VHH binders against q9y6x5. Designs and how they scored, part 192

Target 1, 379 residues: q9y6x5
Amino acid sequence: LPPKLLLVSFDGFRADYLKNYEFPHLQNFIKEGVLVEHVKNVFITKTFPNHYSIVTGLYEESHGIVANSMYDAVTKKHFSDSNDKDPFWWNEAVPIWVTNQLQENRSSAAAMWPGTDVPIHDTISSYFMNYNSSVSFEERLNNITMWLNNSNPPVTFATLYWEEPDASGHKYGPEDKENMSRVLKKIDDLIGDLVQRLKMLGLWENLNVIITSDHGMTQCSQDRLINLDSCIDHSYYTLIDLSPVAAILPKINRTEVYNKLKNCSPHMNVYLKEDIPNRFYYQHNDRIQPIILVADEGWTIVLNESSQKLGDHGYDNSLPSMHPFLAAHGPAFHKGYKHSTINIVDIYPMMCHILGLKPHPNNGTFGHTKCLLVDQWCI
Below, E stands for the ipSAE of ESMFold2; O stands for the ipSAE of OpenDDE; V2 stands for 0.75 times the mean of E and O plus 0.25 times the DockQ between their complexes.

## First folded at step 8 (VHH)

Design A7 (framework vhh_surovatamig_d1; at its last look DockQ between E and O 0.01; V2 from the best seeds 0.00; counts 0 for: pae E 13.3 > 2, placed apart)
Fold by ESMFold2, look of step 8:
Structure A7 (fold): chain B 379 residues (1-379), chain A 125 residues (1-125)
Amino acid sequence: as target 1 above (379 residues)
Amino acid sequence: EVQLVESGGGLVQPGGSLRLSCAASGFTFSDYAMSWVRQAPGKGLEWVATIKTSGSETDYVDSVKGRFTISRDNAKKSLYLQMNSLRAEDTAVYYCAAKYRYDSGFFEPTSMDYRGQGTLVTVSS
């Protein structure tokens, strides 16, 4: 029976929600498997970039999905939430589902994971759903489990994506105990439904399941706004992305634009591209703009109006508030093991190991995940 | 400079219809989620409807569902609100609002980057 893996993401699931809220179903999943308490994600701590980092093992500068909004000056192409299907954006890397389904007697399935409805290197997931946020978790799960049970060649790698708790985290903020308790209870129920469905279909004992997320969430406030229009006239630049990491394409002399911005707020760092800290691994791609603005945690860059956003992400990836968790269960994983930290890029080489795939060149370190796996000696 | 200019307000009988327009300039319209917000006399701002950047996803406050339709034309850089079956409680100044990029999650009706000057809608018997 070939090894099988289901990778599940609940968008915006901050690691410390596990400590601060009740998750009976997720805690049962963890008790019978493994937990990584904090996953250090990649900068910028946004949805599209981090989902692609999970499945490629690459930093954003290396896989080319450097933000949720991008501009390529050479081709004049734009990337956005409404224009994310051009393979041009995705072709700088090879995600694991492509590698998997090109092996003999293997196929891949996907329910809404970013990029799985795009023909990357002329290859699209063997079974997939076109992205549609209105499709219920139940329908996504039903399609995935049907494909896992009923496909020739067999589906050996599957992905499932869900938009919560990210959407509610933006709406309420992570500190709204009342509303976030309700939201997180619903997510725990979905995890219970997932496990129950897998048990009923006879998949649970022989399927490896990873439950993780792309980033966390921090509290925002009307008291923490950076008014960009008060510092620089809109005519001096093109705005590619705004908050909390603004991407600035100068229309006039770059040094003049930089000088107008550098003292705009004590709560914002302004970087020329060549001066972006090396620890971000966020410099060596043409899609990274000449100037970026990085707001401090909980600060919002606005143009000239108030923000009504109560939670956000995208900040410095050293911040614990930006970190998700990882839990896993299945024949490849230990039972009842807790690990403190891995890097999000480490997930890819671990998944390749579980599936018996040769990883492409990547930034992950297999040794960081050895202690999670039953077939490895933990050094 | 950023401009949002609303039009199409006026006096209308209960049960009547109006179509509001908003002309946008000074920013890349297709990169912004667009909303209508309203302010009744002596009241605070109330969110009415939002439309995502592509125009494919919309959301409405419960009190207007089934009566109002938000739409956009990215080529014309214009936002619209078709208001049918108008009621006295719909009387307000209606503002066009823009928010830079909406995430893939729930609509974020609680924030805006730009707001227009408004257009008055009066529903009176």
Scores: ipSAE 0.000, ipTM 0.331, lowest interface PAE 13.3, mean pLDDT 90
Fold by OpenDDE, look of step 8:
Structure A7 (fold): chain B 379 residues (1-379), chain A 125 residues (1-125)
Amino acid sequence: as target 1 above (379 residues)
Amino acid sequence: EVQLVESGGGLVQPGGSLRLSCAASGFTFSDYAMSWVRQAPGKGLEWVATIKTSGSETDYVDSVKGRFTISRDNAKKSLYLQMNSLRAEDTAVYYCAAKYRYDSGFFEPTSMDYRGQGTLVTVSS
């Protein structure tokens, strides 16, 4: 029988939460499996880009989901969290569930993972749930486990997505220990529910499970705002994305717009597209706008409106506050092993290996995850 | 069809020089980091050198630093390895390999997207 893999994402689970809070269920999961303490995610450190990087092994410039909000100047199309169903945005890459499903005697399932309710390369997951934030974790878990257990062809790859602790991180800020403790306790309980259900169904010993996240969370404040209206008239540009990375589409000469923004704040870097640092791998895509503004950690770019968020993400991917973690359990993984760091794009070739899939060209390095796997030589 | 075809191998005396070439076709060459890897008799595959997509960044295994130079011509879809001051321990089959916009880190030869059939380099007196 082909190997099975369940990929779970808790959105916005900052890596150091594991050090600062108690997670009895997750710790037990880790004890019986493996932990990567820090995962360096892709720039920008946003939900849609990073989730797609996990399942493609590609940087944002390569898979084409370069932000949660995008604009294509040729087709005049817009992308947003409320408008993400057009395959146009996703078709620049092939996600792993498509690759898996195209194999004989295999199918894929998905519960709310970004892109899974869209036909990509004319292929949609055999089983999926349309995104609905009102659907409980329990219902999502029930569907996923049902599909893993009873489907024909068998589901060999499944994804499960949950919106916490991201939503709460935005609301309370990551430094609110009282509220975040409550939120993270609930998440740990959900992990307990997941493990219990898998055991009850007899899936626990044979199913590979990865629990990870797309990004962390940093503390924001009303005292750390960058007001663009103080630097440039709104009529001179179109805002495609705002904070903490703003995507600017000039309506006048690009150089004029750049010159008005370049000294707007000491807490914001302004890049022409061609000058974006290479380490971001955020240049070679037409969906990246001509000017990018990158706020420093904890700073918020605003227009005339004040931000109500106490936490945010999307900042430099080298910042520890932006990094998620990865834990895994199953026959493919060692028991009781901890690893320091990997790149988020490294997850894709690892998953392909576990599933026996030939990976598409990608930016991941399989060697970075060898120590997690029982069938590999650890360098 | 993706093809990587190595050439330039042969017999050379210690202290001699060789220049290897790799002709690429069937993929967008400029989007790939290119590498040379080698396999000595009775040994595993070893990373030798990598050049990034822009051609401005290069990296080498320590044993060849200062002796070997990797370069590329994107217009010709070609990869090169200038090997100077050759040693007996450089004897191996040399392979051209490609990785899609490979990020700098420790190199894993088995993680390449594409690899050629190789060219034999023999260093012997």
Scores: ipSAE 0.021, ipTM 0.357, lowest interface PAE 6.3, mean pLDDT 93
ESMFold2 (binder alone), look of step 8: mean pLDDT 83; pTM 0.844

Design A8 (framework vhh_surovatamig_d1; at its last look DockQ between E and O 0.01; V2 from the best seeds 0.00; counts 0 for: pae E 14.8 > 2, placed apart)
Fold by ESMFold2, look of step 8:
Structure A8 (fold): chain B 379 residues (1-379), chain A 125 residues (1-125)
Amino acid sequence: as target 1 above (379 residues)
Amino acid sequence: EVQLVESGGGLVQPGGSLRLSCAASGFTFSDYAMSWVRQAPGKGLEWVATIKTSGSETEYVDSVKGRFTISRDNAKKSLYLQMNSLRAEDTAVYYCAAKYRYDTGFYEPTSYDYRGQGTLVTVSS
């Protein structure tokens, strides 16, 4: 039997939710598999960049999806909701489903993971769903399990994406115990449904399953606003992205724009591109704008006096509130093993190992994840 | 100054139709995904529909699918909601909302960058 892998993301699942809420189904999944308590994600801690980092093993500057809203100065192209499927944006890297399905007698399947409905290097996932947030988890799961069980050539790599708890985290804020308890209970029930479906179809014992997320969530407040219009006239720049990392394309001398912004708020760091901290690995791509503004945790950059956000993400990737978790179960993984931390870019070389794929050049370190795997010696 | 000004609300009988409009100013309208959100009497905010920046993609809450149509005119900086086959449960204040270039989770009424003052729709015999 060729090894098979299902990669599942629950968007915005903050690592410490596992400590603070009850997850009977997820805890049983972990008990019979492995847990990584904290995954250090990539800066900026946004959805598109981090999902692409998981499947490429690359920092954002290297894979080219540097934000959810982007501008490429060389081509003058804008990444937007009407232009998010242009392969131009995605072609700076090769995601794992492309490498997988180009192997002899292999297919890949996808239920809405970012990029899986795009023909990257002229290759689209063998089976996929076009993104549509109205499609239920049950329908996504039914399609994925049908493809895993019935496809020729066989599906050996599959992905499944779900929008919660990110959506509710934005709506309520992560500190709303009552509402988040209800939301996370529903997610635990979905995990229970996933496991039960795999058991009923005879997949559970021979399918490797990773459950992870792209980022966490932090509490926001109307008392923590940074009013950009109070510091600089909008005519001096083009705004590519706003909060919590603003991407600023100057219309006048860059140093003059920087000087207008540098003392705007004590709760915002202002970086010229060459001064972005090296630990972010967020400098060497034309899509990273000449000036970025990085709000402190829980602060919101606005163009006016108010914001409707109660929770947000995108902040410094050193913040524990931005970190997801990783859990895994299957024949490749130990049973009942807990690991403290990995980098999100480490997931890619681990997945390539499980699938018997040669990884493309990447920023991950296989050694960081080898203690999770039964075929490796743990140091 | 950013402004979103809704209009076209009113009293209508069940099964009737209304067309809501939203006039936008003070920001680059074509760079924003636009949404309608509503608040029924005694209830919280509910997402209704979203239209992406070019107008090529739309999403709807299940309860309005097939009855409501969202549209936009970027040249006129205007957002519209055609509401057909109206029901009593559609009674609400309807708000125009904007989010800068798409991120995930657009169905959440509290995550928008801008929201208007609203227009009241009352569906009653």
Scores: ipSAE 0.000, ipTM 0.265, lowest interface PAE 14.8, mean pLDDT 90
Fold by OpenDDE, look of step 8:
Structure A8 (fold): chain B 379 residues (1-379), chain A 125 residues (1-125)
Amino acid sequence: as target 1 above (379 residues)
Amino acid sequence: EVQLVESGGGLVQPGGSLRLSCAASGFTFSDYAMSWVRQAPGKGLEWVATIKTSGSETEYVDSVKGRFTISRDNAKKSLYLQMNSLRAEDTAVYYCAAKYRYDTGFYEPTSYDYRGQGTLVTVSS
C-alpha cells in the first residue's frame, strides 16, 4: 500500500510558542516523532502565499500567489480571501494534491487548505470542503479521517487547516500571556483530539502526520503606526495590499510616487519592484506591484484610520517572530529527533519523497530534511 | 482491529483470590491509561481501578482499596487485576478498558475509547 500523509496547519502558530507555553499533547506528538524548531517561511509572510509554498515548494514569485490581496493589471482581476476561487491565480504552479491525485490508485482530500476548493490545472481534490470558517475543527477532522480510512481509491494525501491561533493572535497580540495561554491550550487539545481520533481508527501507526503553520505573529501597537496619508495623496496611487507590506500601484509617474514615499517613515523600507532585495525571492512576477512598502517589525501601515490589530504578520521572513514550526510523526520519521531549522519550501520535496511522487521543479532542498527521515542518511 | 480480551474470571469462594488478565492489540497500548470497570447483576457499570501509562500511578474505587491491585506490562500489551479477599459484592463482569485522553478523569465507565467483552467473576459460597 502506498504511504499516506496528513498535512495539518494551525494558522499563525509562532515557533517560540512551544517554548513559552505548555503543550502536553503536542509534546507527546513530538516525543514520538520529530521537531523542526524554526521554519523559515517565504516573503511575504502571509497565509495564502505560505500555504501554497508548502504544497508547491516554490517561492511566491514562482507560484504566483504573492499576497492575500492581488491585482493583475492585464486582466484587471482581483484576488482576495473572499475572492480566491478563480483558477487563474493558482495555475502558475501544481500543488502536491494534484500531483498525488493524478497517480494510479490514489486520491487526495482537503479540509479548507488554501486552494483546495479550486480546480487547478483542471483538477480538484477528490474530496474537499469548501472553505467555511464556521465549520468546527471536529467536523473537519471527522471528514478528513473518514476519507483517509474509507475512500476508494484510497486517500494517500490529505490536508487539514485551522484558523487558530492566528485569529486570536491578531486580536490579543502574541504578548498577551493570559489570552494566548487559553487559545494555545485549545490548540493543544485539538491536537489531542487529532491523535486520539487517529488511534481510534487504527491509523496512527501507519499514517505520516505533519503539523506545521504558515507564519508567526508579532506584537503591534497603536504607538507604532505609519500613516501613508501624511506622505502621499490617495489620488496618486491605488492600494492593492496594505500592511505590513503595502503594494502600491501608481496612478501618476512611478518615480514621483516613490519619491513621496521613500522618506515617509524611518520604520518602513520603500522598494521599486526592480530593487526588491533578492533574498525575498519576490520580484519576478507580474502580480507584484511597481512599488512595495515593508514596515519594520511591529509597525503597522495605515491610512487615516487606525488599526485595531494587536498582532500581525507578513513582515520580513528572516524575523524569528514570523517563523512557524514543524512537527511530524509516522513511519517515515525518526522518533525523538529535533532539528533547528529548515526552509518552508523544503517541505514539498520531503512530502513528495514520503509519498513516492516525482516532484515538480521547486525551490526546496531535499537535503535539508534528510535527518528527519528514517530511510535517509543524516550527514 | 482494536481488541481487548479479558481472561481469568471464574467462580471463587468469599475470601478467595483471582487474577484477571487483559490482552490488548490493534493500538499503541503504552499511550493509553488502562482501567478495569465492572458490571454487577442488575447494576450499571462501575469504575474499579486505573493505571496510567507509566504504570507508576494507580487509582482505585474505595470498596476495593487494599484488596485489588492493578498492574500493566507495556511490552506484553497486557493489563492485570489481582483480586484478593473477594466478597460477594465483587461479583460482576469485569471489563478491560483503555482511555487516551484522561483530562476529564477515569471515573465514567462509558467514556473509555475501547472496552473488552468482559470476564465473569462470581464470588459465592
Scores: ipSAE 0.006, ipTM 0.310, lowest interface PAE 11.1, mean pLDDT 95
ESMFold2 (binder alone), look of step 8: mean pLDDT 83; pTM 0.846

Design B1 (framework vhh_7uia_1; at its last look DockQ between E and O 0.01; V2 from the best seeds 0.00; counts 0 for: pae O 15.4 > 2, placed apart)
Fold by OpenDDE, look of step 8:
Structure B1 (fold): chain B 379 residues (1-379), chain A 126 residues (1-126)
Amino acid sequence: as target 1 above (379 residues)
Amino acid sequence: QLQLVETGGGLVKPGGSLRLSCVVSGFTFSSYAMAWVRQAPGKELEWVSSISGSGGSTYYEDSVKGRFTISTDNAKNTLYLQMSSLKPEDTAVYYCARSKIYYRYGDWQTSYFDYWGQGTQVTVSS
């Protein structure tokens, strides 16, 4: 049988949740599979960029989804959560479901993974759901498993996306033990449902399943605010993205704008585009604005408005609070094996290997995941 | 030039405590699981304890459970082994080791470790 792979994302699942909370179903999943305790994601540590990095193996500057909110100065187009359907934004890379589907006797399926309801390079997943946050996990799971089980040509790659615990993390903050315990219990139950469904359909033994996330969550507070209006007038710039990484498009001389912002707060780093640290791999794209503001962990950039979020993400990708995890199960993976850390871009070449796909040029390193795979030597 | 250097060994009476330290250099400490392995006179190497790179998972040999605690300080690139309620049978050279892999279930063979320190002597005697 051709190899099959299901990629599941629980948005905003911080890696250390596994340390601080109990996950009976997920732990059972891990027991019979593998765990990567920490996955270093890409900067900015936001939803759209990191999900696209998982399926392309590229840093943000390369795949072109550089934030959840973007602006292109040439075309004057905007990208946002409510405006993400233009192929213009996605076509700078080729995601794995497109590569997979272009192979003979294979098809791809998707349940609300970012970018899957958009024709990329004139190709859209054979099976997909339009994004709708109101659709239950159960319905998404039912569709995905139906497609995995009954499709012709067979679905060999599928994605499943869920918005929790991210939404709750924003609402309650990750340090709210009472509320987050309840939320994470629900997530574990959903994982139980997933496993049970796969077993009932006879898919469990032959299907490779990856459960991961795009980023973590850090605690925010009304006591840790950076008000830009205290430093610069609104007439001097256009705000493309706000917090915790602000993208600034100057309306006056860039240097003047920079000088007004550079000392705005001791808890915020201000970069000219050319001075962005190399370790971020966040420079070589026209969609990155001329000035970038990066707030320290737990600090929120605001205008003359109060933040309603008690948790947030998007901070420095070296921060542990921003890191998700990766667990996997199936014939391609070892059983009872743990690994310390990988880069999020490493997932792509691993998935390509599992599926027998030739990967597009990418930033991942296959060697980092060899220890997870039964057919590879771990050195 | 990877290096592991153990310290903290010594002579202690039964029931006493010792804290071993292992300072690491030449690699990213947090990216690797670390372990303590000991060798008593005339005996084979014996795995004692392991800790994941993140510190989120710890493992212990049955004979040391409840008495020994493994921990890390990533900022100092240091591995620790807090030993309490020491027994004469704990007498051994204790080695710090880097683990290239580790299994949640199964044995802890020496082949799982790729770099070792010079060791520190622990003697428990009346």
Scores: ipSAE 0.000, ipTM 0.228, lowest interface PAE 15.4, mean pLDDT 93
Fold by ESMFold2, look of step 8:
Structure B1 (fold): chain B 379 residues (1-379), chain A 126 residues (1-126)
Amino acid sequence: as target 1 above (379 residues)
Amino acid sequence: QLQLVETGGGLVKPGGSLRLSCVVSGFTFSSYAMAWVRQAPGKELEWVSSISGSGGSTYYEDSVKGRFTISTDNAKNTLYLQMSSLKPEDTAVYYCARSKIYYRYGDWQTSYFDYWGQGTQVTVSS
């Protein structure tokens, strides 16, 4: 049988939740598999960009999903709920489910991973669910396991996406121990249900399973607001995205807009596109606007003093609070191995190796993940 | 300065219709989503409906589906809520709110709304 892989994301699962909360089911999963304690994700540390980086192995500037809200000046297209299914946004890269299902006798299945309901390069996941946040984890899992067991040609790559703990992290903030403990316990129960379902259906022994996330979450506060309207009149620019990385399209001279913003707050860095730090790998795409504003951790860019966020993400990808984890179990992986860190772009070439796929050009380094795999010499 | 100003509330009998308007200034709709949120007497805030900045995607709370229609007129910077088949349970203060939309991979909760109007009263009574 060809190797099979299930990729699972629990959105907004900060790496240090593993140390600060109890996860009996996830810890049992890790004990019989591998753990990467920190995954360094890509800047900006937002949902759409990082989920696409996992499945393409590319930095955001290279795969073209550079934020959750985007504007393309040439086509005048806006990336939004009405346009996020437009292949235009996604076609700058080839995600792993497309490569997988174009192989002989293979198909791909998806339960709501970002992009899997889009015909990228005229190819949509062989089996998929249109995104609907009201669909339960149980229903998503039931569809995925049905497709893994009963497909022609066989499903060899499957994805499953869940909105927690991101949704609750935004609502309560990661420092709300009482509410986050309840939320994270429920997520651990879902992981237990996933493992039990795979065992019951006879999938567990021959299926490789990766449980990971796209980013973490940091605490916000009404005491940490950056009021953009106090520094610049709104008529001088078009706001493409606001917080914590604002994307600014000047309507007047770009240098004038920059000068009005550069000293707006000591808790915000203002970059001309050409001056964005090289370590972000966030410069060489037309969808990145001429000026970006990067708030310090826990600071919120607002147009007035009120904010409804108690937790947020999108900050500098060097921040530990922005980092997820990765756990994996299956025939391709060692048992009981812990690894300190990888880059999120390294996941793609590892998955390609497990599936026997030739990776497209990417920014990942296979050597960073070799020690997780039983078939590789570890140096 | 960002402003959201609601109008169109009033007293109406059950089965009647109202159209709420929200005139917006200080930002462009294409960068954000807009929402209607209501608060019934003695109750918590309840999300009613949202629309993407482009106007192409609409979302409704289950109890209002098929009865309420959210729309925008970007040329007038105006958000609308057309309310039909009104029930006594629809009695509330209705707020226009701006949302940091998570582009369908999030939950439509009041914590997603960063700016609010003053509100307009809707009263549905026999």
Scores: ipSAE 0.013, ipTM 0.343, lowest interface PAE 8.0, mean pLDDT 88
ESMFold2 (binder alone), look of step 8: mean pLDDT 81; pTM 0.830

